# Ledger of designs, part 1: VHH binders against Vitellogenin-6 (vit-6)

All scores and structures are predictions.

Target 1, 176 residues: Vitellogenin-6 (vit-6), of Caenorhabditis elegans (p18948r1340to1515)
Amino acid sequence: ANCVVKSTKINTFDQVAYRNQFTPCYSVLAKDCGSEKSEPRFVVLMKKINEKKEWKNVKVVYGENEIEMYKTEEGLICRVNGEEIEYQPESEIEKKQYNIIWLNKNTLKFDSDDVTVQFDGVNARIHLSALYRNQQCGLCGHYDNEKETEFYDAENQENTIPKFAKSYLYKDSKCN
Structure headers, positions and changes below count from the first letter of each chain, unless a header shows other numbers; antibody chains are not in Kabat numbers.
F is the ipSAE of ESMFold2-Fast. E and O are both the ipSAE of ESMFold2, at different seeds. Each is the mean of both directions, binder to target and target to binder. V2 is 0.75 times the mean of E and O plus 0.25 times the DockQ between their complexes.
Where letters were taken out, [cut] stands.
The coordinates of atoms that the task and the answers printed are left out; those that the model quotes come from them. Centres of patches stay.

## First folded at step 3 (VHH)

Design a1 (from o5 with R58N; framework vhh_7ocj_1)
Fold by ESMFold2-Fast, scan of step 3:
Parts: structure tokens; C-alpha cells; sequence
Structure a1 (fold): chain B 176 residues (1-176), chain A 120 residues (1-120)
């Protein structure tokens, strides 16, 4: 199943729809929460990067790799471990564990066996492997085939939507 | 609204025991490694004890065998049981929560500290 973020509307893996006001803080959309280690296999984060427009920055942490995708006036920028990769028509950047695919100059796809993220600078679609059923947490829900548990927060307590969303903020000096 | 609130510090006689608690809120406690650091006046902070998400523990050389760290995920609390205290254990004790996403994306939260004073 897919989690879809359209501007401020989120439709979770369990097909629950709600609105979230993105901020300059990264919010956790999807994360490997089933790992017994403190190091998740993947984390997908999103933040708003323009006060007037719903322009976003999406960060995918996958093992030792950080992939950052963000909107500019000229289109999307993609960075892999801090190094910018330029748009190349009909291009795909293959790494052993994942692929980065330019679908066009304004749409990028991160693809792996665990998670797929498609991003156009404003909207995102996230797909998870079925192995993450009951092991996923974040704004995209719990992927547990139960709609009632979608608003359990970072501490696994049922909450209202605003409190639920705040529990998934990555806090730093820019958003405190 | 992240909070780490330490409690259980105080004044104790050498040879005595104290139990420190650190209550955490505002993040996914079960996904964070938890630890205790201490700092005596004029010294640098040093690791006292750490516990991973899976329950594996690590201790500083000077407290191994005397202190025990544990976690209660249902209560979002980490504990430090301190036995056979000596004057050298006198310090401010800090609770820390650590989440590793990658080598460049590390989330750490620190408590405000609690004073432990051991008298002879």
C-alpha cells in the first residue's frame, strides 16, 4: 500500500486521510520502527522550505546513505551524501542497494527493496515492502490494517491529530 | 515538546545506594538508546552507562559492577541503580536519549541533570 502526500493532505498506508501543516522542521513520514537496533533501515522525512508555497525538501536515509530532494525555481535538486546530481534525460543512478531515477526534470524516484519514494517538489508517494506491516511509524500511519490506530503517537498512545503530528517532528534549532 | 526529567539524586553516605530515574516524553522512547553521563566540577562529562533499544548495556570503567542501567519502555523511563557509592561518584548526572539515523543525522536529547553528593 501507498501513502500519498498531496500538498498538505496525507492519505496513510491504511487509507486514512487528514491534513498536516508542514513546517521548517523535518517531519517523519515513514520509518522502520520494528528494528531492535537504534539504527532504522530507512527513514523518510519532509519539511516545508518556502513560506508562501508548499515547496518541500524530502530526505531519505537508507542505511549509510542520505538522499535529499528539494524544489527550486529551476526544478528539483537531488543530493546523494551531500553531492549534487544533475538532471540527465533518460537517466537512472544505480547503486547496489537502491536506484535514483529521474522520471523528468521535475519528478524524482528513490527505489529500493524496502521503500520507494516518488517526489515532485510538493507531493510525494511512498510505498513500503509488505515486510514492514506492523513495523512502520510516522505521519503515514502504522501500516497495521487498522484505521483506529493511525493516531497513535511516537510513544504509542492514541492522540488527537495535532498532537499525533507533533510527536513526529525532528527537532533542531530551526524549528524549536 | 521533548522532555527528559531526572529524579532520585541527593546526598548519601559512602557505601550507600541511590536510584536515578529519567522520565522521557515527546519522542518514540523505544527507538532511542538511553544513557547516563556525569560531570564533576572542573571535569569533562564521562559516560556512566548506556542501554540500547534491544537492552544491551555498556558501562564506564569506574562504575562497572556497582551500577546497573535498565529501561521501562511502557513507562518511557530509564533507570540507574547506583550501589556501593564513593566520594568519587559525586557529580551532576545527566540523562541522554540518542537516535542514530545516519552518520550525519543524529538526534540527541539531554536532561537538565540531577546532583549526586556522596559524603565520607
Amino acid sequence: as target 1 above (176 residues)
Amino acid sequence: QVQLVESGGGLVQAGGSLRLSCAASGFIFSDYAMGWYRQAPGKQRELVAAITTGGSTNYGDFVKGRFTISRGNAKNTVYLQMNSLSVEDTAVYYCVAHQFYSSTLIQEYWGQGTQVTVSS
Scores: ipSAE 0.013, ipTM 0.375, lowest interface PAE 7.4, mean pLDDT 79

Design a2 (from o5 with A50T R58Y; framework vhh_7ocj_1)
Fold by ESMFold2-Fast, scan of step 3:
Structure a2 (fold): chain B 176 residues (1-176), chain A 120 residues (1-120)
Amino acid sequence: as target 1 above (176 residues)
Amino acid sequence: QVQLVESGGGLVQAGGSLRLSCAASGFIFSDYAMGWYRQAPGKQRELVATITTGGSTYYGDFVKGRFTISRGNAKNTVYLQMNSLSVEDTAVYYCVAHQFYSSTLIQEYWGQGTQVTVSS
């Protein structure tokens, strides 16, 4: 199942749609929240990087690896563990347990057995392995084949920051 | 709005006990590891104790056997029971909530601190 973020609209793994106002602080879109773990297998985060445009930065933490994708005037930039990689047509960067694929200059795909993230600088599509059913948390919902009616009735108001979304807001010194 | 509110600090005689509490709001408490740090005048801030989401604990060497950290998820509160206090325990004690995504990506919230003063 897929979670789709289109500008400010999020359509969760359980097919619940709502709006979230992204901020300069990272928000957790998807995370391995399976039973008490010292460290999640993956975390997908997103923040807004331009006040007037819906440009985004997406960070994927996968094991020990940090992959960062973000929008610029010239297209997307990708960093792997802090190192910037240049666009090359039809390039694919394989690392131990994942692949990074440039679909074109404006679209990147992070692919692994656990999670896939496709990102164009504004919009993202996230796919999770079925093994994460009932083990996912974040703005993309719980992936439990059940809609959380009570929470989403309150959170479905357009252009309102949902109360539960603030629980997934990651703060650091750069966004304070 | 995220808040960590410490209580239970104060003045105590050497050999005495104090129980610190930290009430948390504005986040999903059960998803965070909780801890206590302290900072004495003229010294570096140091980790006193931590408790994971699953209840596993860690203690600094200077407090092992004297202090006990615990958590009450139903009340969104973490506690630090301090026994056999000495003047060297005098410090401002800070409550902290942590979620570690990686070694470089840490989500944390800090309380404003509570003063503990131990007199001889």
Scores: ipSAE 0.000, ipTM 0.201, lowest interface PAE 14.2, mean pLDDT 76

Design a3 (from o5 with R58N S103D; framework vhh_7ocj_1)
Fold by ESMFold2-Fast, scan of step 3:
Structure a3 (fold): chain B 176 residues (1-176), chain A 120 residues (1-120)
Amino acid sequence: as target 1 above (176 residues)
Amino acid sequence: QVQLVESGGGLVQAGGSLRLSCAASGFIFSDYAMGWYRQAPGKQRELVAAITTGGSTNYGDFVKGRFTISRGNAKNTVYLQMNSLSVEDTAVYYCVAHQFYSDTLIQEYWGQGTQVTVSS
């Protein structure tokens, strides 16, 4: 199943379409929500990086790896664990457990067994393994084959952070 | 590969000082809040000190005024300066990296810990 982001329009894994105003703060598009007590296997995040254009930054956290893709005037830039990688025509960069594929100078694909993210600097397509049915949360919906529950998952406000950890996290939040 | 490597622990007499360092690699350090937790024998881990991405700090009640946390983003390192140490500060000290979006914990990395022993 695919979730498609076209500028501000999101078509979820359960084929519900709506608009989302992206901001300079990261929004969770898709996340492994199968276990509240353990680290998510993956998280796909998106933020807006230009005031006038719908230029985006997409971050994929996959296990211990962070992949960042974002739009510039010169095209897409990709960083893996903080290190910028060079575009090479018709090439793919193979890492253990995932691949990064340059489809062209302006389109990148992150590919793994769990999640695939294709990104052109404005638009994204996210594909999840069928094993994540009922285990996915975020703006791309619950992936539960039930359209009615899509919007209610987004309203979950249960605090997952222990109070003692919470006190230091928000003192300098740019997104409050 | 993701690593948090603690250093600077060891033996010190009560009233002494130690400086712990935690070198981070394999993730975008500047996007993470960094902290130090400690665990004494037979007790649960507790927060010692934390520093946000922007440099704001918070301390556990038992160490306020004695410990100082700081970060060097250019070196991907977080530090804990420990002054006026007491026997009650004896514990394994763990470096931790947290990334949050709103109230959601996105990622959490733990170091393997460094022993601090304070003798009287």
Scores: ipSAE 0.000, ipTM 0.236, lowest interface PAE 11.5, mean pLDDT 76

Design b2 (from k8 with L104F; framework vhh_8k46_1)
Fold by ESMFold2-Fast, scan of step 3:
Structure b2 (fold): chain B 176 residues (1-176), chain A 123 residues (1-123)
Amino acid sequence: as target 1 above (176 residues)
Amino acid sequence: AVQLQASGGGFVQPGGSLRLSCAASGRTFSEYAMGWFRQAPGKEREFVSAIRSSGGITYYADSVKGRFTISRDNSKNTVYLQMNSLRAEDTATYYCAASHYTPFRDLSTYEYWGQGTQVTVSS
């Protein structure tokens, strides 16, 4: 299943839609939350990087690797373990456990057997393997094939479930 | 919801060793990934090492790989940094930090920070 983030609107893996106000602090979109609280195999994070625009930074932690994708005036920048990689038409960075694919100068895809993240600098689409049903947590919902009732406070507040959203926000002095 | 206290710093000559400790209070320490960061005078805080909650996977900055070893004891709510073959360039205030998620090299992913412990390497 897919979770879609369009600017501030999130449509979860269980197809529940709500709004989340992104900040300069990272928020967890999707994370391996296996029932035994083992180390997560992946974590997908997003933060806002420009006050006047909805430009984002997306970080994917996959095993021991950290991939960062963010918007600039020149297009998307991608960093793998701190090292910037350049856009090239038809570009594909293949690692043993995952691939990074430049679909065009403004769209990147992180692809693995566990999670796929497509990002255009503002919007993201996240796909999880069906093996993560009942093991997913984050702003993209629980992926438990059930609608999460906590997401249904929406009709009263336009900014749905603020306490839920805050629980997935990194809170530190660097961004607050 | 965790508080961190770093200790074990001091003065040491080049080639010497120090062991830093970071003691945590709070019931959920075993669920946190832990990291060590350092800041030298006039420089930004930089990543040194990190360890996942189970202790099974560790990370090191290239500048310390082979010289430093991170470990943890969840029964004592403590993370350690064993520093060997110390160099003048290792002089810095060392900070421990906790992340509820996977350890990253990026400081912004760490939620809780301890007070630093000063390490000075000089002859």
Scores: ipSAE 0.006, ipTM 0.314, lowest interface PAE 9.5, mean pLDDT 77

Design b3 (from k8 with T102V L104I; framework vhh_8k46_1)
Fold by ESMFold2-Fast, scan of step 3:
Order: C-alpha cells, then sequence, then structure tokens
Structure b3 (fold): chain B 176 residues (1-176), chain A 123 residues (1-123)
C-alpha cells in the first residue's frame, strides 16, 4: 500500500484523498504508532520550504538514522545524519539497514525492508510493508483498510481536513 | 509542560572532559525525547546529540561521534552529555531541549528549551 502526496493532495494508504496546505512547520506524514511504550521505528516528515513554489523538505527518521531530502534550483540535496551527499548517477549507499538511491538528479528514493520513500522535491510516495497495518498514523492515514470517516468528520470530507492536519503539525513559535 | 535547567559547563583544556546535566521539572519528563544543541559566538545554533524517551536510541552530530555520549535517568528527570577529547571547536553555549516527537536535527521539533551552560575549551 502506497500513500501519495502530489503537491497539496494526499491519497492515503486506505485510498482516501484530501488536500493539506503544507507550511514551514514539519507535518508527520507517516509514523510507527504501535504500542505507547514502543520506540517508533520510523517517522516521515514534510514541510514547505518556498513561499511561492510547492518545494518541500522531507525527513525520514529510521532507527538512529536521519535522512533529509530537499529541493533547490540545482536539484535535490540529500543529507544523511547531517552530512551532505552529492549527486552521483545511479549512486547507492549499500550494506546498511536501508539504501539511498539517486534515480536521477531530481528524484531520490529511501529504500528499506519495510519503508520506502520516493521524493522529487515536490511530490512524495511512501510505501509501507503489511507489518504496519493498524500501526501507522499521520497525514497518510491509519492503514487499517477502512476508507471512511475514521479521522474525518462530515464537514471535512471535501478534501480539506484542517483539524486533523493540525494534530500532526509540529508546534513551534518560530514556524507557526 | 517541562522546565529545563542546564549546568556543568566551565573551562577545560584541549583533550579534557566535562559532563553537562539538564534537570527537568514536571512529571512528564519520561514522555519526552531530549536533545543537546550548541551555539558558538557569531554562529547559528546547531545539533549536537539526542536521545529518545526510553533511552534506547541515540543520535550524534558527525563532529562529536565517538567523543560525546548522551544518556538519561528518567527516575531523576535528568539528561546528561559526557564530553570527552574536547577541542577548541567545541567552545559554545550548550542548550538542552525537549520534544514530544522523535528527536531530529531540526530546531522546530523541540518545544521546550533550557537556559544555556557555557563550555570554553582553551589552553
Amino acid sequence: as target 1 above (176 residues)
Amino acid sequence: AVQLQASGGGFVQPGGSLRLSCAASGRTFSEYAMGWFRQAPGKEREFVSAIRSSGGITYYADSVKGRFTISRDNSKNTVYLQMNSLRAEDTATYYCAASHYVPIRDLSTYEYWGQGTQVTVSS
């Protein structure tokens, strides 16, 4: 199952479509929300980084590793644990619990056994293994095979869910 | 809400060690991820290290890996930063911060900040 973000439109793991206005604050797209006492295995975050364009910054936290991908005029920048990785055609970081793959100068893929994130600077596609059924939360939905009203009230069904979206927005006075 | 107070800074010579402490007030400390950030004169505040709420997963900036160790004691509402093999480049005001979410390197994920403690590494 895939969650797809196209500019401001999100199609969740349960195939529910709606719109979200991304801001300079990070929003949680997908997160391991298993037991309250369990450490989340992953978190995928997104924020808008340009006022006029739908340019994004995406962070993938996977175990102890943080991968950051963001759009510039020259293409995508990738940082792994704070260190910038330059574009190399068909480059891949191997022999870790995950791979970072440059599909081209403008498209990056984070790939692991259970989580995949593909990002082109504006749009993202997230794939989760079936291990996260009923354990996923965030703007990409619950991944519980229910398509209607689990996180949406009647007024928010028309592609706008402000209250739901705000619940997954990082609160910071500098970006609010 | 959590109130944070950082301490343990001081003067040390290159190659020396210091341990910073961040004491929290409030009963919800164990629910927060904790981070350490630093700011040198004329520079922006940068990430140093972070630890998740359980203490099971830690994060380090590349410049401090192998030299600094973050730990926490939830029974004492305290997070620590053990700083070994200190360099002149480590001179900065060090801040502790708390987050409800998984700690990452971005300041925007941290809601609560302590007052800084000054670390000066000089011969």
Scores: ipSAE 0.013, ipTM 0.442, lowest interface PAE 7.9, mean pLDDT 79

Design b4 (from k8 with R27F L104W; framework vhh_8k46_1)
Fold by ESMFold2-Fast, scan of step 3:
Structure b4 (fold): chain B 176 residues (1-176), chain A 123 residues (1-123)
Amino acid sequence: as target 1 above (176 residues)
Amino acid sequence: AVQLQASGGGFVQPGGSLRLSCAASGFTFSEYAMGWFRQAPGKEREFVSAIRSSGGITYYADSVKGRFTISRDNSKNTVYLQMNSLRAEDTATYYCAASHYTPWRDLSTYEYWGQGTQVTVSS
């Protein structure tokens, strides 16, 4: 199942579409929210980085690794644990648990057994393993084959869309 | 109300040690990752260390790796930073912060912040 973020429109894993205004604070798009785990296997986050354009920063936390992808005037930048990875045509960076692939100078793909994230600096496509059915939370929905549960918040409570979106926004005095 | 009370700062000589504590209240501490950040006068706030909610996985900035140790006690709602082999460049206000969703290096992912505790390393 795929969640697609197209500028401000989100089409969730259960095929529910809605709008979300991204801010300079990170929002959780997708997260391992298994009830028995305090240590999520992955977290996918997105924030807006330009006031007038829908340019984004996407961060993937996967195990002990932090992958950051963001848009600049010169194209897309990728950082792994703070270190910038330079674009190389047809390049694929293989790590023991994940791969980072430059599809072109303006499109990156993070690929693992758990989650795949494709990002072009504005839009993202997220794919989850079927093993995360009913274990996923975030703006991309619950991945539970129930459209009516898509708007449960971070506390697993049913809410209106605006309150739902706010529950997945990090609070910070620097971006609030 | 959410509170993070940082303490344990002070004045030390180079090569000395300090242990910082951050006592948390107003949220379910055992579900939050905890981080330490620092800010020196005239500089940006930077990442120091983080620990996931269970305490099983820890992260360190390169500048402090091997010298600082982060730990937590979920029964006491407290996170600690043991600072050894302190250097003049470690002089800063140290802040503890909480994140429900684990990202350890980006300040904007931390939901709750403490008021800070001053550490001064000088001869």
Scores: ipSAE 0.006, ipTM 0.357, lowest interface PAE 9.9, mean pLDDT 79

Design d11 (from e9 with S35H; framework vhh_etentamig_d1)
Fold by ESMFold2-Fast, scan of step 3:
Structure d11 (fold): chain B 176 residues (1-176), chain A 125 residues (1-125)
Amino acid sequence: as target 1 above (176 residues)
Amino acid sequence: EVQLLESGGGLVQPGGSLRLSCAASGFTFSEYYMHWVRQAPGKGPEWVSGISTSGGSTYYADSVKGRFTISRDNSKNTLYLQMNSLRAEDTAVYYCARGITMVQGSRSYNYFDPRGQGTLVTVSS
């Protein structure tokens, strides 16, 4: 199952489409919400980094590792635990539990047994292992392959949507 | 910062009862549907029960219907789960979760946002 982000449109793991205006604050696209200690195996975050263009920054936190991918005028930049890695043809950064693959100068892929993230600087495609059915949360929806039908016409519908988006914003020194 | 703190778990014999509590802070509790979700060792999470914003509507998984009762106190920002006639199969870590409704056009979908450490319930002789 795939979650696709095209500019401002999100198509969730459960095939629901909606629009989200990304801001300079990180939003959670996908997260392991099944961890017993609330320490997720992975978190995929996205923020907007250019006001006139829909340029994005995607951050993948995978265990103790932080992978950051973002667009510049020269193409994509990748940082692994703070170290900047520039594009090289045929390059692949292999770690014990994940790989970072340059598909071309404008497309990067984070690959693991749990989650894959393909990113071109504006758009992202996220794929989750089937092991994450019933264990996913974030703007990409709840990957459960089942719907909570009892709440189809929830009474708090209107108030929940604005708060839904805000609940997945991370706040730091530049995001008040 | 959204915080959910579960409590009330423990060791209980089959047929016994426990009452779980979830203290919520960092958001307007009265504006959200709330849920209980459990996870047994080595298994994925299972939705257990849900309650509307006012407490006027309650919902239960078939596995717990007639044995568990969900309730809330909006003045105390607290969610409860009264568990009766407990079975070995109810052994799990129990999490409370904020309900999230995503609306697009005429459709709505409900999701769960668990933020707490959970509380362990062990049903064993």
Scores: ipSAE 0.000, ipTM 0.102, lowest interface PAE 19.9, mean pLDDT 72

Design d5 (from e9 with M102W; framework vhh_etentamig_d1)
Fold by ESMFold2-Fast, scan of step 3:
Structure d5 (fold): chain B 176 residues (1-176), chain A 125 residues (1-125)
Amino acid sequence: as target 1 above (176 residues)
Amino acid sequence: EVQLLESGGGLVQPGGSLRLSCAASGFTFSEYYMSWVRQAPGKGPEWVSGISTSGGSTYYADSVKGRFTISRDNSKNTLYLQMNSLRAEDTAVYYCARGITWVQGSRSYNYFDPRGQGTLVTVSS
């Protein structure tokens, strides 16, 4: 299933909709949470990068690889492991474990067997493999087919929406 | 079999300098962002510095900015960290990491997997 972020509205993997005010701090949208002692295969994060607009930065950590996508006045920018990749029509950057696809000059797609992230600089769509059912945590919910468990926080405790969202916020002195 | 071998640590006086090296094998070094992460006794891991695949972009934690310089030699599959003006608080085991490493925020959001044994840096008079 899909988790959809439209500006400030999040529709989770189990189709629960709510609002989240993104900040200059990264928030975890989706993460491999199958075991607390195992290394996560992926982490998808999002932060707000413009106070007057809903412009976002999305970061995907996939194994040892970092893919960063963010909006500027000149358009959408992509970095792969620190190297900036400029728009090229219908271009695909194929790596052994994942692909980066420029769908158009304003839309990027990160595609892998585990997670797919489509991003246009403001809105994101995240798709997870069915293998991550009941293995996912973050603002996109628990992906467990039960709506009442969507708001469990980072410690797997049930919480209100504002406290739930806060539990998935990185605490960085530079972004507070 | 990703292998990362850190070296260059040692005992140094405050204000001194050390150069750390990380020899990489088992992967195409030139295709990966590389990082240095440290862990002080009794503390969690702290990201120190990162470098892009070409070496054209470098990033530093505020605690080391202006004192440390990260670099790489893709022809030798080696990552470096030049550490100047060392302070007692720089005492830690330093690890080389392939890819990015996130060590800020709550423990449940930190991602760090050291592949090598690390190299100990002790700053003491």
Scores: ipSAE 0.000, ipTM 0.153, lowest interface PAE 14.1, mean pLDDT 73

Design f1 (from p2 with Y102W; framework vhh_6fv0_2)
Fold by ESMFold2-Fast, scan of step 3:
Structure f1 (fold): chain B 176 residues (1-176), chain A 124 residues (1-124)
Amino acid sequence: as target 1 above (176 residues)
Amino acid sequence: QVQLQESGGGLVQPGGSLRLSCAASGFTFSDYYMYWVRQAPEKGLEWVSTINTGGGSTYYKDSVKGRFTVSRDNAKNTLYLQMNSLKPEDAAQYYCARGRYWDSSGYLPEFDYRGQGTQVTVSS
């Protein structure tokens, strides 16, 4: 299933929709939470990088690799383990465990067996393998096959949304 | 078919209070999130508050927290905004709006219908 982030709107893997105000702090969109070990297989993070515009930075931590995608005035930039990867039309940058595809000059796709992230500088679409049912956590929801009512109609669920969102803020030196 | 009709606006002195009402018809009111949004002269629409479908969860613009209270009566298909300690900066046309999403973003929510509005004026 897909989790879609459109500016500030999040439609979760379980088809629950809500708004989240992104900040200069990274928020966890999706994370491997099914393991009892402390090292998740993947973490997908998003933060806002411009005060007036909904420009985003998306970071994918996949095993030992860090992939960063973000918007600039000159276009979309991709970094792999700190090194910039330049746009090439119809390019697919294959690595051992994942690939990075430039769908066009303003849209990037990170693809792996576990998670796929498509990003245009503002909006993101995240797809998880079905193996991550009940093993996913973050702003994109639990992916637990419980749909709809606990979010749309359950008052207790909605009462905790501000706290829910804050619980997934990844604090660093820029947003202390 | 879908109709939202605001009432309760008026002229009030700084520090005064007003209670706005919004009568909804033409849809199942209890299925929708409701919002209060406002527009001051020569300014854009601004979000004021959000209330969930059952009324148990509310969210407010920072500048109105502690002064405004949103509530709803699903049996009467009516949304309310109690405004206390009104300031000149609160003067605006106030609209009720409906939507499908919870909104705590602080930005203007996505809505498909809004009413004609009720005018709130705050002056000596």
Scores: ipSAE 0.000, ipTM 0.187, lowest interface PAE 11.5, mean pLDDT 77

Design f3 (from p2 with S57Y; framework vhh_6fv0_2)
Fold by ESMFold2-Fast, scan of step 3:
Structure f3 (fold): chain B 176 residues (1-176), chain A 124 residues (1-124)
Amino acid sequence: as target 1 above (176 residues)
Amino acid sequence: QVQLQESGGGLVQPGGSLRLSCAASGFTFSDYYMYWVRQAPEKGLEWVSTINTGGGYTYYKDSVKGRFTVSRDNAKNTLYLQMNSLKPEDAAQYYCARGRYYDSSGYLPEFDYRGQGTQVTVSS
């Protein structure tokens, strides 16, 4: 059960493909929407960071931890709670709740029991635990085995694609 | 193998209406996103509308919103474009096209096949 983002093209967890214009504002790709009275376990966000190329910044908020991955001319950079993690060949950084794995200089994997995110600076692959079936929301769809419900917003209201995408856009003064 | 055949074009007065049809064959129509694109004389291809595989989600070029409606009948393997309140700037060769993605970008979508087109002329 993978959601794949290739440049501007998204193939959702339920195998629905569509295009999304990424902007300098973060969009929610995947989020724990399964609990009405608890904080989300994870949020995966993506934004565009280069106007001529589809270079991306991916942010994973996992519990109290913030992992940021983004592309530069020198390669992929990873920050964990603001601290840069240096590339090392075939390295795996084990934390109590998650792992960061450098597959090569330009490909990084965030791995946990809930969500896995593989990112190369432009493209991302997201895998969710089966426990998040019907508990996931975001641009990657609802993970409910129903293609017709992929474009419902966080309140399970059916929307057109532009309204659907806008409902998952985080806006602040920096990206306006 | 894959074939798309447009029909329904013609000459109309400004403010008139036309309904375009596109008959699809040689593939499983219900597995593909469909697009309407157009080309005016001496101009490039321009995207007009997108419809998803089931027909429940549609997207339109800003200049045609509220005037054009795209729909599909998967049982008949047919795509439609209802064009109301036609303007002289809508005059073009209209093509239906097949693709893998639900395109909401407002730019020309990636498609692998398109038909021969049907001519729409708007004059007074």
Scores: ipSAE 0.005, ipTM 0.205, lowest interface PAE 12.0, mean pLDDT 78

Design f4 (from p2 with S57R Y102W; framework vhh_6fv0_2)
Fold by ESMFold2-Fast, scan of step 3:
Structure f4 (fold): chain B 176 residues (1-176), chain A 124 residues (1-124)
Amino acid sequence: as target 1 above (176 residues)
Amino acid sequence: QVQLQESGGGLVQPGGSLRLSCAASGFTFSDYYMYWVRQAPEKGLEWVSTINTGGGRTYYKDSVKGRFTVSRDNAKNTLYLQMNSLKPEDAAQYYCARGRYWDSSGYLPEFDYRGQGTQVTVSS
């Protein structure tokens, strides 16, 4: 199912809604946490990039590829493995393993067999393949049809919301 | 129609105990976070406790930790607050409230409905 982030409100894959204060540090929204994987197949990250506005940057790590989507005054900017690609009418970025589509000047979609991320610079919608049921972790919940497990952290331990949110801060960000 | 009805308030001496109940009707109780909030005379509303949809997660105002326990029975559509070691500063009108969002900020949570309240008085 879908995880929806609207400003500071998150509705998880398990249909649990809560508030999260995004910061200039990346937070993990969704991640492949399958027990048999040595490295995650995907990681979806979000941070706040403007103090007074709810402008965001979304980063998708998919295999060895890094896709970054961020908000500017002129619309969204996309980077693929560090290369900056500005919006152009009728453009899309097609790769063998994923596709990036400009739905309009202000809305980008990352699409793959594993995860889909739609982002408008403030809000995000994340769709996960059914193969990741019981294998997802992050602020978007565990995708396990159990509301009681919504606040387990990155080590599958239950925590309060402030501690839960802090457990998903990405320490490789400039907030280290 | 959404209805929340509190009961169990009364007069107790300092150090005493009370158990508050909140009967919910008109909605799917297990879909909502529940809160206890209170208001003392001439004061604003303040948050006391939060409980998640299934009852496995609770959070408390610092001044009531270790003394108050919130719980819920989803089969009976009822929320509870067990209050022990009551102090004069706990005297207030106590309300149950519902919301769709978790809040452990220590500030008043976002809620859309609350009950009429039940009065707690602490004096000797």
Scores: ipSAE 0.000, ipTM 0.148, lowest interface PAE 15.1, mean pLDDT 76

